# VHH binders against Flagellar brake protein YcgR (ycgR), part 190

Target 1, 263 residues: Flagellar brake protein YcgR (ycgR), of Thauera aminoaromatica (c4kar8)
Amino acid sequence: MAELSTPSPASPAPLDGGRGDELEKFTLRGARQILQLLQDLITHRGLITAHTGGGHSFMTAVLKVDEERGRVVLDPSPDPQANRRALAAPRLTCVTQLDGIRIQFPLVGLGEGQDKGRPALFAPLPAEMLRLQRREFYRLQVPLAHELSCLLKAEDLARKPVEVSARVIDIGAGGVAVVVPTGAAEFVIGGTLPACRLALPDGEPIELDLEVRNLNRQTQRNGTEQLRVGLRFAALPRAADTRIQRYIFKTERALNAKARGGL
Key: E = the ipSAE of ESMFold2; O = the ipSAE of OpenDDE; V2 = 0.75 times the mean of E and O plus 0.25 times the DockQ between their complexes.

## First folded at step 17 (VHH)

Design LB43 (from AX8 with D109Q; framework vhh_7pa5_2)
Fold by ESMFold2-Fast, scan of step 17:
Structure LB43 (fold): chain B 263 residues (1-263), chain A 121 residues (1-121)
Amino acid sequence: as target 1 above (263 residues)
Amino acid sequence: QVQLVESGGGMVQPGGSLRLSCAASGFPFSSYAMSWVRRAPGKGPEWVSTISDSGGSESYADSVKGRFTISRDNAKNTLYLQMNSLKPEDTALYYCAREYYEDFGPWFQHWGQGTQVTVSS
């Protein structure tokens, strides 16, 4: 049974804050609230994935919040190259979770130094933090037996139109993640793929415009590299939304039943 | 309600072995990739290993490759980490994490309290 290598936690993608006008109600901007949330992350040992851009990230944690100096102290990566990338980045996007709630915040002006004789990274306190209910951002991991696919309309390295049949690995209300062989097509974050076709069980393929949101390279067991592509539904007709949601609920119920009664 | 409960940590001498377990409940375990992440005293968290939802694919950090083996039992909703040839550098609190996917890609949720592994001479 050939399966994809699971993506490393070093490559989780952040929520797109630039398209997040709808996320405003989940955004904390009060200094007191931001300090309390950061303190909660310290207390609960929240694991943070810090994205440095260019598809690079590393895992960190909040060591300390220095309210008087208006800064946060982060654990550096055990990988010196990851720390160099972080210091060179114009911005870090930090993603974590607490009690099943997704938390995301930017850090700008990262520096390095020491905290009590230990290497540390420092940044000014973020001006805002996003705190999201997990149910609204739930994604179903698609069972391999369902053979869900999406026919992508993209361009190859020579900018010629190409159609790529991609396997759907997860699906939610806002989009899908797919896997494609590396080099099969060129994908640009923020680019639109028009008139793609999503094949769901029990019906005709759904025609969709998809926006590329993230890219992650990974290696299969057989040594073959593949690209994991996060795709957002640019516009979803009501009938398509209903059908996708029905598939998600039906599949989740079946998987829950299997987990309980599959012995 | 989602719960992850780690166990199996302890004190062991260099070259020894330990098997960690993570009992999952409150979600369809067989639909999620699972990971082990560790945090050593005075250091940032380090990814250790990931296993796909079916158990067909595994990946490891270079520091543990060849010594650790990740596995899962979907019928029991349990994740395992077999740790062999342990080194003092493996001393850390070990966390079980569910890989959570959303519109902009995968990310890890830490919902367990961790289990302490101490390797000393």
Scores: ipSAE 0.005, ipTM 0.309, lowest interface PAE 10.9, mean pLDDT 78

Design LB44 (from AX8 with F108M; framework vhh_7pa5_2)
Fold by ESMFold2-Fast, scan of step 17:
Structure LB44 (fold): chain B 263 residues (1-263), chain A 121 residues (1-121)
Amino acid sequence: as target 1 above (263 residues)
Amino acid sequence: QVQLVESGGGMVQPGGSLRLSCAASGFPFSSYAMSWVRRAPGKGPEWVSTISDSGGSESYADSVKGRFTISRDNAKNTLYLQMNSLKPEDTALYYCAREYYEDFGPWMDHWGQGTQVTVSS
């Protein structure tokens, strides 16, 4: 039995890096609200992906909430290696959906035991839970035919300025993911790339300051390597935000129309 | 609205085969990686298999490698799971799930009602 795997390497970047103020309006901290939301996940049999770090994750679900002991009880993975990784992890990042809303919460201090004679994982109740509407987390997978690019202003290994044209593979309200050839530039998580230029169809390139959020090496089918770089919009002027949202809306609408067929 | 509808489950004897289907609607199916997840009686959910948006990459849980094959038809917005050499341990409700990739990694943001597979002698 294996942990959840995907064709692309999982992002190594933690979700909570430098976003506390932006996410506060979506954060539940009340004990009763947290207990009720966890109970709703039980009632709706929510499928939870638990990220254990290092690109590893497994599927779980909430079995029960033990209010008396202040604990949440989770299904263990049928993969013993996944359970070992989870127990060794300093923190789990759990993510699921409920009625189209993304629910995300951390678990710290995971233990192993039994619940009514069945194997179970236990953790203290989370101190916070995020509830995000689709519009806040949605990322459009950019159609290859659109040939979207972003001109990155970065540095080489000698810290000299270099400009790299990167293909945009996805885009959302908060940022873009791009792919670059291996060795084209040096990227550091948390680093800022000033005055980059995002080229959208129909119009002048948008000038943006981008923050590097994550880095993933990808091996293509032909064996060549490329680097997937996740980039956050450091600040968006209203006009730029409107253009990006309009592109996302129009493209999703066109793709949905194609997916439904013509008859 | 995102809709995923599984079908093709049923009762089969050990060593038998079943082909599961998942009809997707309400989203650009060809832009998303898709997965199969199962939940056996008295157990938690187990990831079974994932296929990339183009169908160019596949991955499988160790418990099903060599027996199950995931595939997709992007023109028909349909995901498949060919299940061969079925074992009693494969008895479960099988969910079709859409994979969403975030900066922290993949997760399942939508799934269907499931289709029941029962392997019994």
Scores: ipSAE 0.729, ipTM 0.912, lowest interface PAE 1.1, mean pLDDT 84

Design LB45 (from AX8 with R98K; framework vhh_7pa5_2)
Fold by ESMFold2-Fast, scan of step 17:
Structure LB45 (fold): chain B 263 residues (1-263), chain A 121 residues (1-121)
Amino acid sequence: as target 1 above (263 residues)
Amino acid sequence: QVQLVESGGGMVQPGGSLRLSCAASGFPFSSYAMSWVRRAPGKGPEWVSTISDSGGSESYADSVKGRFTISRDNAKNTLYLQMNSLKPEDTALYYCAKEYYEDFGPWFDHWGQGTQVTVSS
């Protein structure tokens, strides 16, 4: 297994950290989009953790966006030493949440001064901001009637190639959970299953690589043993991402309509 | 709220052994993969080991393979790291981490205060 290169939340991943092409779809670079997002942080009084490097961070907030001077105004720390570390840092990595969406952005060239007679920190507007939707707990439970399946390309105990048609029990933006009979194939956490085929109701199966993230053995109501496998989508093509999102949206809408008595 | 409390660190001679423990609370422990991450003096965090939610699968960094063993007790909400044949380069603060996976890689949603391991003569 390859070493994990992705840092913990306390050490946010850099935008160029070997996953730059995957992060691009989450990156805002339009000046108006950046200004609007910063304004949303002000409106929601979002607390920001600013990482100064060396294991140090402090809590701040955006007080104001000064579009004419091209800068953001930040609330200084009540700890003067934290402010001195921030001013000495070549870069701040700012991390916050807005409506369950993770927002991350760099600030370079931090200065200090006053805003309306009160101490403040100033930095040029960031050229980019990451907007990452947190979907850790959101999964669409796939209706049994849909018979959604994924053809997995794996190996058996003897390392011989085997194809397993697995039932998809839940699906989200980042992956699927599937159920396979015990003994149908061997799975290793962190292992890649190449060229698997996800069958959605509309159109041809989607060919994609899946990474094994978790394994859970369970006994079904009928007494049979099943293996639940959590699988991450590896580098989804835009068209595949769109089709998966469309399926999730349509299914959720249909389930909501049925719940309201739309038989 | 989620809490992770590491223990079992200490000072040990090269070639010695230690067992780290992590007591977890505030979340359904048996539903999450768990990891050990360490930070040596002057270095960034280094992933050490991961164990699946059921305990059926394990993975290790190349630097610790064959020397460290990760395990869990889901009935006690506890994660373990058995460390054998310790080397001076294993000196670090060791963190227990709850795994959170996003499209661009694994993240650690919560981690504890850490437990210090010092390997010296």
Scores: ipSAE 0.000, ipTM 0.148, lowest interface PAE 12.5, mean pLDDT 76

Design LB46 (from AX8 with S57Q; framework vhh_7pa5_2; at its last look DockQ between E and O 0.45; V2 from the best seeds 0.68)
Fold by OpenDDE, look of step 18:
Structure LB46 (fold): chain B 263 residues (1-263), chain A 121 residues (1-121)
Amino acid sequence: as target 1 above (263 residues)
Amino acid sequence: QVQLVESGGGMVQPGGSLRLSCAASGFPFSSYAMSWVRRAPGKGPEWVSTISDSGGQESYADSVKGRFTISRDNAKNTLYLQMNSLKPEDTALYYCAREYYEDFGPWFDHWGQGTQVTVSS
C-alpha cells in the first residue's frame, strides 16, 4: 500500500516572480506582522483593488480580521458579476496603500457568506504581504503628450517575425512598461526581444535588447482589451542609460513645475 | 506630499444635481489618470468613473452612465464630477483617487478624505 504522498501544496507563486530576490526584504511573512498590517488597513479604511485575473478587478476593503478562524473578511463588490469572478479566481491580487506605502498581498480560497447579517467575502489570512515604498521602485508615468514608443521585435503565433509599435506607459532605470494590442505578438516571460528601438523625444531611437518580465491583459474600463508588457533593459549601454535618466529627470522637473503652478 | 481634497458634497433631493471637486497637489496632476470612488453605508467601495491624464478618455460604471460626467482642469489641478439625476442609491462618501498602473493592473495609490453626498427626500 504505497502511501500516496499528498503533494505539498505548491507554495503560492511569488507576488512578483521577476524580482523575487529583491523583494524579499520588503515581504512580511510573520503572522503577527500580517495581522497588524491588516488591522491597520481596517483602521485607516484602506481602499483595496482586488485583481481577479483576465484584466478584471474590483474594489474592496478589509472589514475584519478573524484571528480565531485564521481568515480575513472583505467587502463584496456592489457588482454581482465582479463577485462571481472573484469567487471563481484561483487567486486574488490585492493592492492598496497605507501612509503612502504600497501594500500588496495575495488571497486564495475566497468564499462568500455573511458577517453580522451582511454579505461578505472570506479568505484565509495571506501568507505574505509586500510593503513597498515608491522611492525604491520609482517609475515615471510617461505623459501621453510625449508619445513615447517602443518598437518591439517580436514573433507572432506562427513564430513569424513581427514589429509592434508599443506605447510606453512608464519608464525607469531598469525598464519600461508598454501597451500593445491584444494578439499583436506572442510574448513569453523571460524571453528576450533583441534590437528593439525606444523612441525618446530628445533624439534618435535607442536600440536595445528587452527582456519580458511581466504580461498582464488589461480590460480598460471602456471595455477595450490591451496587453501590458513589463520589459527590462537587457545590457543597456551607458550612453543609453544616461539618456534615459536625463529624460526621466527632465520630465519630472517639468511635471513638478506644472504642478506648482508654473508654466 | 500627495494631497487630494474633495469638496462639493451635500444633501440633495432625488432628481437633483451636485458637482464635486477634487483639488490635487504634491504631484504632476496631468500625468495621472484620476478616478472617483464611492462607498455607501453598509456596502463595499465602488468605482464610479475614471478620466485619463489628458482628459481624452472617460469611463463610467454602469450605475452612473448617462447621469454623471467626469472632467478635469489640468491647469488648476482639479478633478470634477458632475452628478445629475441623483438617486437615493447614490448616497455615499465620494473619494477622489489617483490611478496607477502596475504589472498586475490598475490600482489607486492615493485618495482623499472624501466628501459626503446624501440623496434624500
Scores: ipSAE 0.875, ipTM 0.959, lowest interface PAE 0.5, mean pLDDT 88
Fold by ESMFold2-Fast, scan of step 17:
Structure LB46 (fold): chain B 263 residues (1-263), chain A 121 residues (1-121)
Amino acid sequence: as target 1 above (263 residues)
Amino acid sequence: QVQLVESGGGMVQPGGSLRLSCAASGFPFSSYAMSWVRRAPGKGPEWVSTISDSGGQESYADSVKGRFTISRDNAKNTLYLQMNSLKPEDTALYYCAREYYEDFGPWFDHWGQGTQVTVSS
């Protein structure tokens, strides 16, 4: 990926996307388990995306685990600017997959140097690693034909209440991503949008509270600017959770069947 | 089951051209942004290029900008990379990767086995 358009001045992205203690059951904290998982990433040549905050990231891989010195050795970016951002960042969020399982871990205290004559980045071993099955992190890309929308209750620049109908571009068990025209409303990471209405096909709109998790500005080729907003379900009723998961399951099955049958 | 199968690699002289293809199956290809990532012997992975789900937006690493062109055919579930003016430093295993978006940003949740490109005289 190119350097992403800067979403908001870098509130550090939470390791777990703001899911907090919900992900503790998927978190590895044992030193042996962490060492083994890092070694597995080496043997499988895992492609790691390292996020440095503010919408910036670069590709890396684990070169070596130095158990004696308690550190991990990583490939630097060929882009010097990306390496400078990484070294300046208080924390990296590293994410990859291994056999369809999402692997995510933080790195703190990044340094640079050489490993066997090659440029390298060094960091202390992570104290924790997240290991999630596809079902726990999966997000359905919403088909345009479904015209899925969410009526957002937000504020404008003057803090006046406004309602914005936003197109839902993806949806998962934990939230949705929507797109809105730049300037349609003010969004603040960590802010709560109460009593929004999610319109799924078949049935009444679902009323739910949404928390803003991330913001990304994008400029289309025609010069049109849009804002992608990541939203977490703050307090999802069980009935709403069931409807959302049923929609995801049904749609994924239909899309997979269509992809197999059509070019 | 998500599958990405790269092809079109080979050996070429400096200044030559190659076109890589990636055949996608097991998911709604037209709903995902797709990328090319490469890894040279003794080096780490390098992002090369990304194309949006519709094909309306493209981005490139500075090292390949002006020489490589990413494209897609959603009707054929196929991703392409046209590589022109190839240099020895373009020698690498080239991976087709599916972009996935999370709170912290994009990452790759799937990639293929890769196709080898060797540029030598």
Scores: ipSAE 0.754, ipTM 0.921, lowest interface PAE 1.0, mean pLDDT 85
Fold by ESMFold2, look of step 18:
Structure LB46 (fold): chain B 263 residues (1-263), chain A 121 residues (1-121)
Amino acid sequence: as target 1 above (263 residues)
Amino acid sequence: QVQLVESGGGMVQPGGSLRLSCAASGFPFSSYAMSWVRRAPGKGPEWVSTISDSGGQESYADSVKGRFTISRDNAKNTLYLQMNSLKPEDTALYYCAREYYEDFGPWFDHWGQGTQVTVSS
């Protein structure tokens, strides 16, 4: 099952992918701020997911900051394939949290070596880091009881049209993630799925174009695979955006009330 | 607000078994995919296993396939990891982690303090 795991030779995805003006408020560029934030990640032993592109990622952590050499030092993965992908990638997108705030930063120029006799990964300090705490970057995890679905107009392996009804597992201002059985359709990162239909509980389904942004394979206990497909909304009319925002708002209110009532 | 509390770690001989638990609170547990992540001495963190929000889909690192079983009880807001045929290489601090998905892919936005598993002859 190679077709889902093969990385694209194309350029790495941008750090955030389209909200640069509004993100400037949350962007740290000062060397002292960056060093302190990295040190905080070390102190809190932050679990970092490093994305290498093409749907691949590995887990790491900041071991130390080498201020004299201007480098960050990371744990290598126990998985040699992950380390190989990381060293071959032109850019890593690192993401973690600190005190409930999303921390995201790029690393470029990753190298392999040793730090005091232990294997380690090295990179120049990032030129910027994001500290993101805004609702607009929020992805609602859709409750199973809502059974939200999206009808995808995709192609099979033979490039024939197929329609796939996919369960929506999360939804945000910029897109959805869905799950489909492996083999239900062929998805290509960067590909567009025109005229899909997103079914929200209130009102008629929303017709929209979706762009495939990420593919993640999952294997069930019985060996059955499914795909998690990250989908970005193309040009979204205001009425559709309003309906999506209302769904997210009402659902989050209900879920938060239930969660506090359980305490 | 979000709490993830691991338990069930301990010392066990090679070939033995342990069952880890993670009690979740402060969020709608049944709406999130959940993972186990481990940190062995002198090594970086390693993803171990993920289970979908419904519990119908599971995935495992190659190093644990066939030996570990992830499961969840959404009525009790609890995640489990059954660990069989344990090896000294499984010695690690095991974390329960909540998966959060972005257009660039999944990451973990919350994790617990971990529970120590030590496999020693």
Scores: ipSAE 0.648, ipTM 0.888, lowest interface PAE 1.4, mean pLDDT 83
ESMFold2 (binder alone), look of step 18: mean pLDDT 83; pTM 0.825

Design LB47 (from AX8 with S57T; framework vhh_7pa5_2)
Fold by ESMFold2-Fast, scan of step 17:
Structure LB47 (fold): chain B 263 residues (1-263), chain A 121 residues (1-121)
Amino acid sequence: as target 1 above (263 residues)
Amino acid sequence: QVQLVESGGGMVQPGGSLRLSCAASGFPFSSYAMSWVRRAPGKGPEWVSTISDSGGTESYADSVKGRFTISRDNAKNTLYLQMNSLKPEDTALYYCAREYYEDFGPWFDHWGQGTQVTVSS
């Protein structure tokens, strides 16, 4: 989970991942509900991951909800560079959980100062918060034994076409995360990889277009680097969607049965 | 139901060592990347280290690199953090956390109650 020094996107990333209408029913917009949820995060000491763009994030927590001034007070990062990135970002995408529910919200207009003599970050209260049960947007961690791969069509450092066979590490209704060796290809957040091929255990590979959503570097014990690439399904035929969902449900059931048998 | 239970914290003198453990249950442990996160008194949470589902890839915060080693035993559903050359600045409540990957990046969707590490004389 090393941070990348990737340039910020020209346009701010959508909080909803481009799924606006689909996520509306899970969106809280009532001021009292938002205040209560933020207060619950304080009470339960919720760990928040704040994404600042360009593959960068830091850990934070809500220190205080200042209802009178209409703002939230957050713990700054112990890393000064992370705080500088946060202050420069057009928006933060904050994500956490409470009682098994995924909570996601944007913060815009971040500032810094002090709260009761301690350094703090301040932002206006979010106008909306997403509350999602994990089952609705579940991502299956793919078992290594399945050897799931996706053949990516990308460009190398010289901008020549290259095909990279990437291991699929997780998969959901909206996309996959893959791992490639660092330098195997160039990836640009927001870029489209056309006609990639996802190999599922049963049947022919699924041809699909993938959009690069995030990049995250990992360093192995021997010093070699891997790149984790988050990819969104840009257009998914009904038959492909059905096959992916079937794989997810079947694999989840098998893994849950195995985990229960281990106890 | 997902449960993560940390243990192995305690009081130690500067330069000493501790090994933290996290017992995981209620989910397929071998399918998830796992992390250690710490929270010092009066400070916000700080990510410490992450290990991939297979244990083949590790990453560390600069503040602990070269002193801490993360490892896992998938047969025992257990995560470890070996802490060497401990400093007073390492004093914190240490959480075991399960990593979840979304299009915007990784985050933690479960964590334990924490185990306290105090580095002092």
Scores: ipSAE 0.633, ipTM 0.880, lowest interface PAE 1.6, mean pLDDT 83

Design LB48 (from AX8 with S57Y; framework vhh_7pa5_2)
Fold by ESMFold2-Fast, scan of step 17:
Structure LB48 (fold): chain B 263 residues (1-263), chain A 121 residues (1-121)
Amino acid sequence: as target 1 above (263 residues)
Amino acid sequence: QVQLVESGGGMVQPGGSLRLSCAASGFPFSSYAMSWVRRAPGKGPEWVSTISDSGGYESYADSVKGRFTISRDNAKNTLYLQMNSLKPEDTALYYCAREYYEDFGPWFDHWGQGTQVTVSS
């Protein structure tokens, strides 16, 4: 695997910093604050995506918070296999939103039982909850018409250097997500891709070192396999940072103006 | 202003079929993966199906595989769910959801109002 693994396996961060220190100001650790936020999720019937690892997830919701026993009660999945995966997982990463604010928290020590005669999942209260305004982790979905690409310098299965032109599907202040054909290159989470080239419409490609943060494999209807790769900008120069943010701002304004005029 | 508006629900007998639609506006629909999520009476939310931005990839919950088909028309900004061989267990409020993929996986950032599907004999 790669020489470096990230210290934040449950991190909600898309690609900007990917470290706990940058997220500290958005992390709730006070018991009262955590209880209040969980109660807000109950009140607003917040839908939660719970990630069990290995690319698996299921939908749940907080049914109640038991302050006396220090636990949350969750709706089990109607799918028995999803519940078995959840119970076997060492940790769940729970992601939801409330009023456009991203909320993420870990659950450890999941058990099953009943609440008022109904099946339920139980877990100790999370020790921390991340509460982020969505825009702080905003990723612009790149319009297909922009044909944004990033030339990746990676390795093949035999550890030989290869260059892959990847389509950029989203972009933010901290990184990009790209799509590559399955088998075009080998990627390892935590690995660094040096001297990659991000093409933006307003000038020369930006040369960047990128860190692999996540991988998602998908099979298309025509049998073509594709890999989504999340990449973090390493040590982004101010000039490059300015160009990327200006592209995001201009594109967002154009999309907003088009939506307003098209209705 | 992002809006998702579901339609096509109703009452049907077991073994029947329904087609749900979701009209999307206020965002570049063709750039987002879309999902159907349902909530049955007395149950938690259950993810039903997801379709990629291009329509090239689909996934389904085990409970609906072989019976439901998700599809999209990017020219019309519309998401569909064709439901066949309906069972009483499929009775639920069905939501259209926009999927946003970030580090650690997908999450849903916008939901519709839901459309009710009732399967009863």
Scores: ipSAE 0.005, ipTM 0.261, lowest interface PAE 10.6, mean pLDDT 78

Design LB49 (from AX8 with S57E; framework vhh_7pa5_2)
Fold by ESMFold2-Fast, scan of step 17:
Structure LB49 (fold): chain B 263 residues (1-263), chain A 121 residues (1-121)
Amino acid sequence: as target 1 above (263 residues)
Amino acid sequence: QVQLVESGGGMVQPGGSLRLSCAASGFPFSSYAMSWVRRAPGKGPEWVSTISDSGGEESYADSVKGRFTISRDNAKNTLYLQMNSLKPEDTALYYCAREYYEDFGPWFDHWGQGTQVTVSS
């Protein structure tokens, strides 16, 4: 048996929503496996978040699997704008969990209609579904006290270089999520931000390239708009990967010990 | 062993108020953004509100803005939803959910069993 070494816990997490080779080992492509998993989501009434791109998403659920017609039926959003956005999108990225396992799948060719007299969305059955154990998708929610930041090298609306110091809100083996003021820089999904600097509590900032994966606009209670940016590590050197994983492990251990009445 | 336990639901007349609570255990509650999600009979889930880990940022679905207020007490590991001016359309099972943010955006990796809210005359 020829089996290449699996990445260590310090290796980058697989890409989310990508079709890269890194995701292949976590991907189900068997029609019977896909049908069974969708049926399990119905049985367990899974809460699904459907991402339509541009930082937009809505909550949905699988209502029915129509095996005869090869399609899945989803509950539409109560927001007509979200439904229009979903119907116009080239794909939906659907994500949920089942028994602690992250389930993620794309839907393409979304249409609208009726199911038993009620509005519904439908799409062809997904050709693939991801199943990821916690170790593959784990994200540390960064304690505010750590003041963890990332200096982003981005562009403004006029394509002029700008540097933005962004607060890191979560971090995993595969990337970070940051918060920036709306209008501080222009981000495009799939764009690369080269030579950004991640400041961890112990040691010098880590220089790394980041790929923009998601954008989510939020309005704070004071009326100020913030942009949440999901960023993937595009090229992560081994030394950087080791330092990031060490930070994650140390912080998670300390937080878990505190929560359980320990240290 | 992450546990989220909702309470405070019940039956109320239109225009009434209810306060929902969610007791969290098994994780560092103060490090996670938390949300309320609801599911009406025969419908899929609808996101209601989210609060940041510190409580400094709140967001609401348009259907509940101005009527509902999300809050948290990190010392007590408890999430709250104050619901005012309730309407029949607010009838649903209300879930407490832990928000997990990844590079594609937010989703929920844990939720409770829910607490039933019925608004009827």
Scores: ipSAE 0.633, ipTM 0.860, lowest interface PAE 1.5, mean pLDDT 83

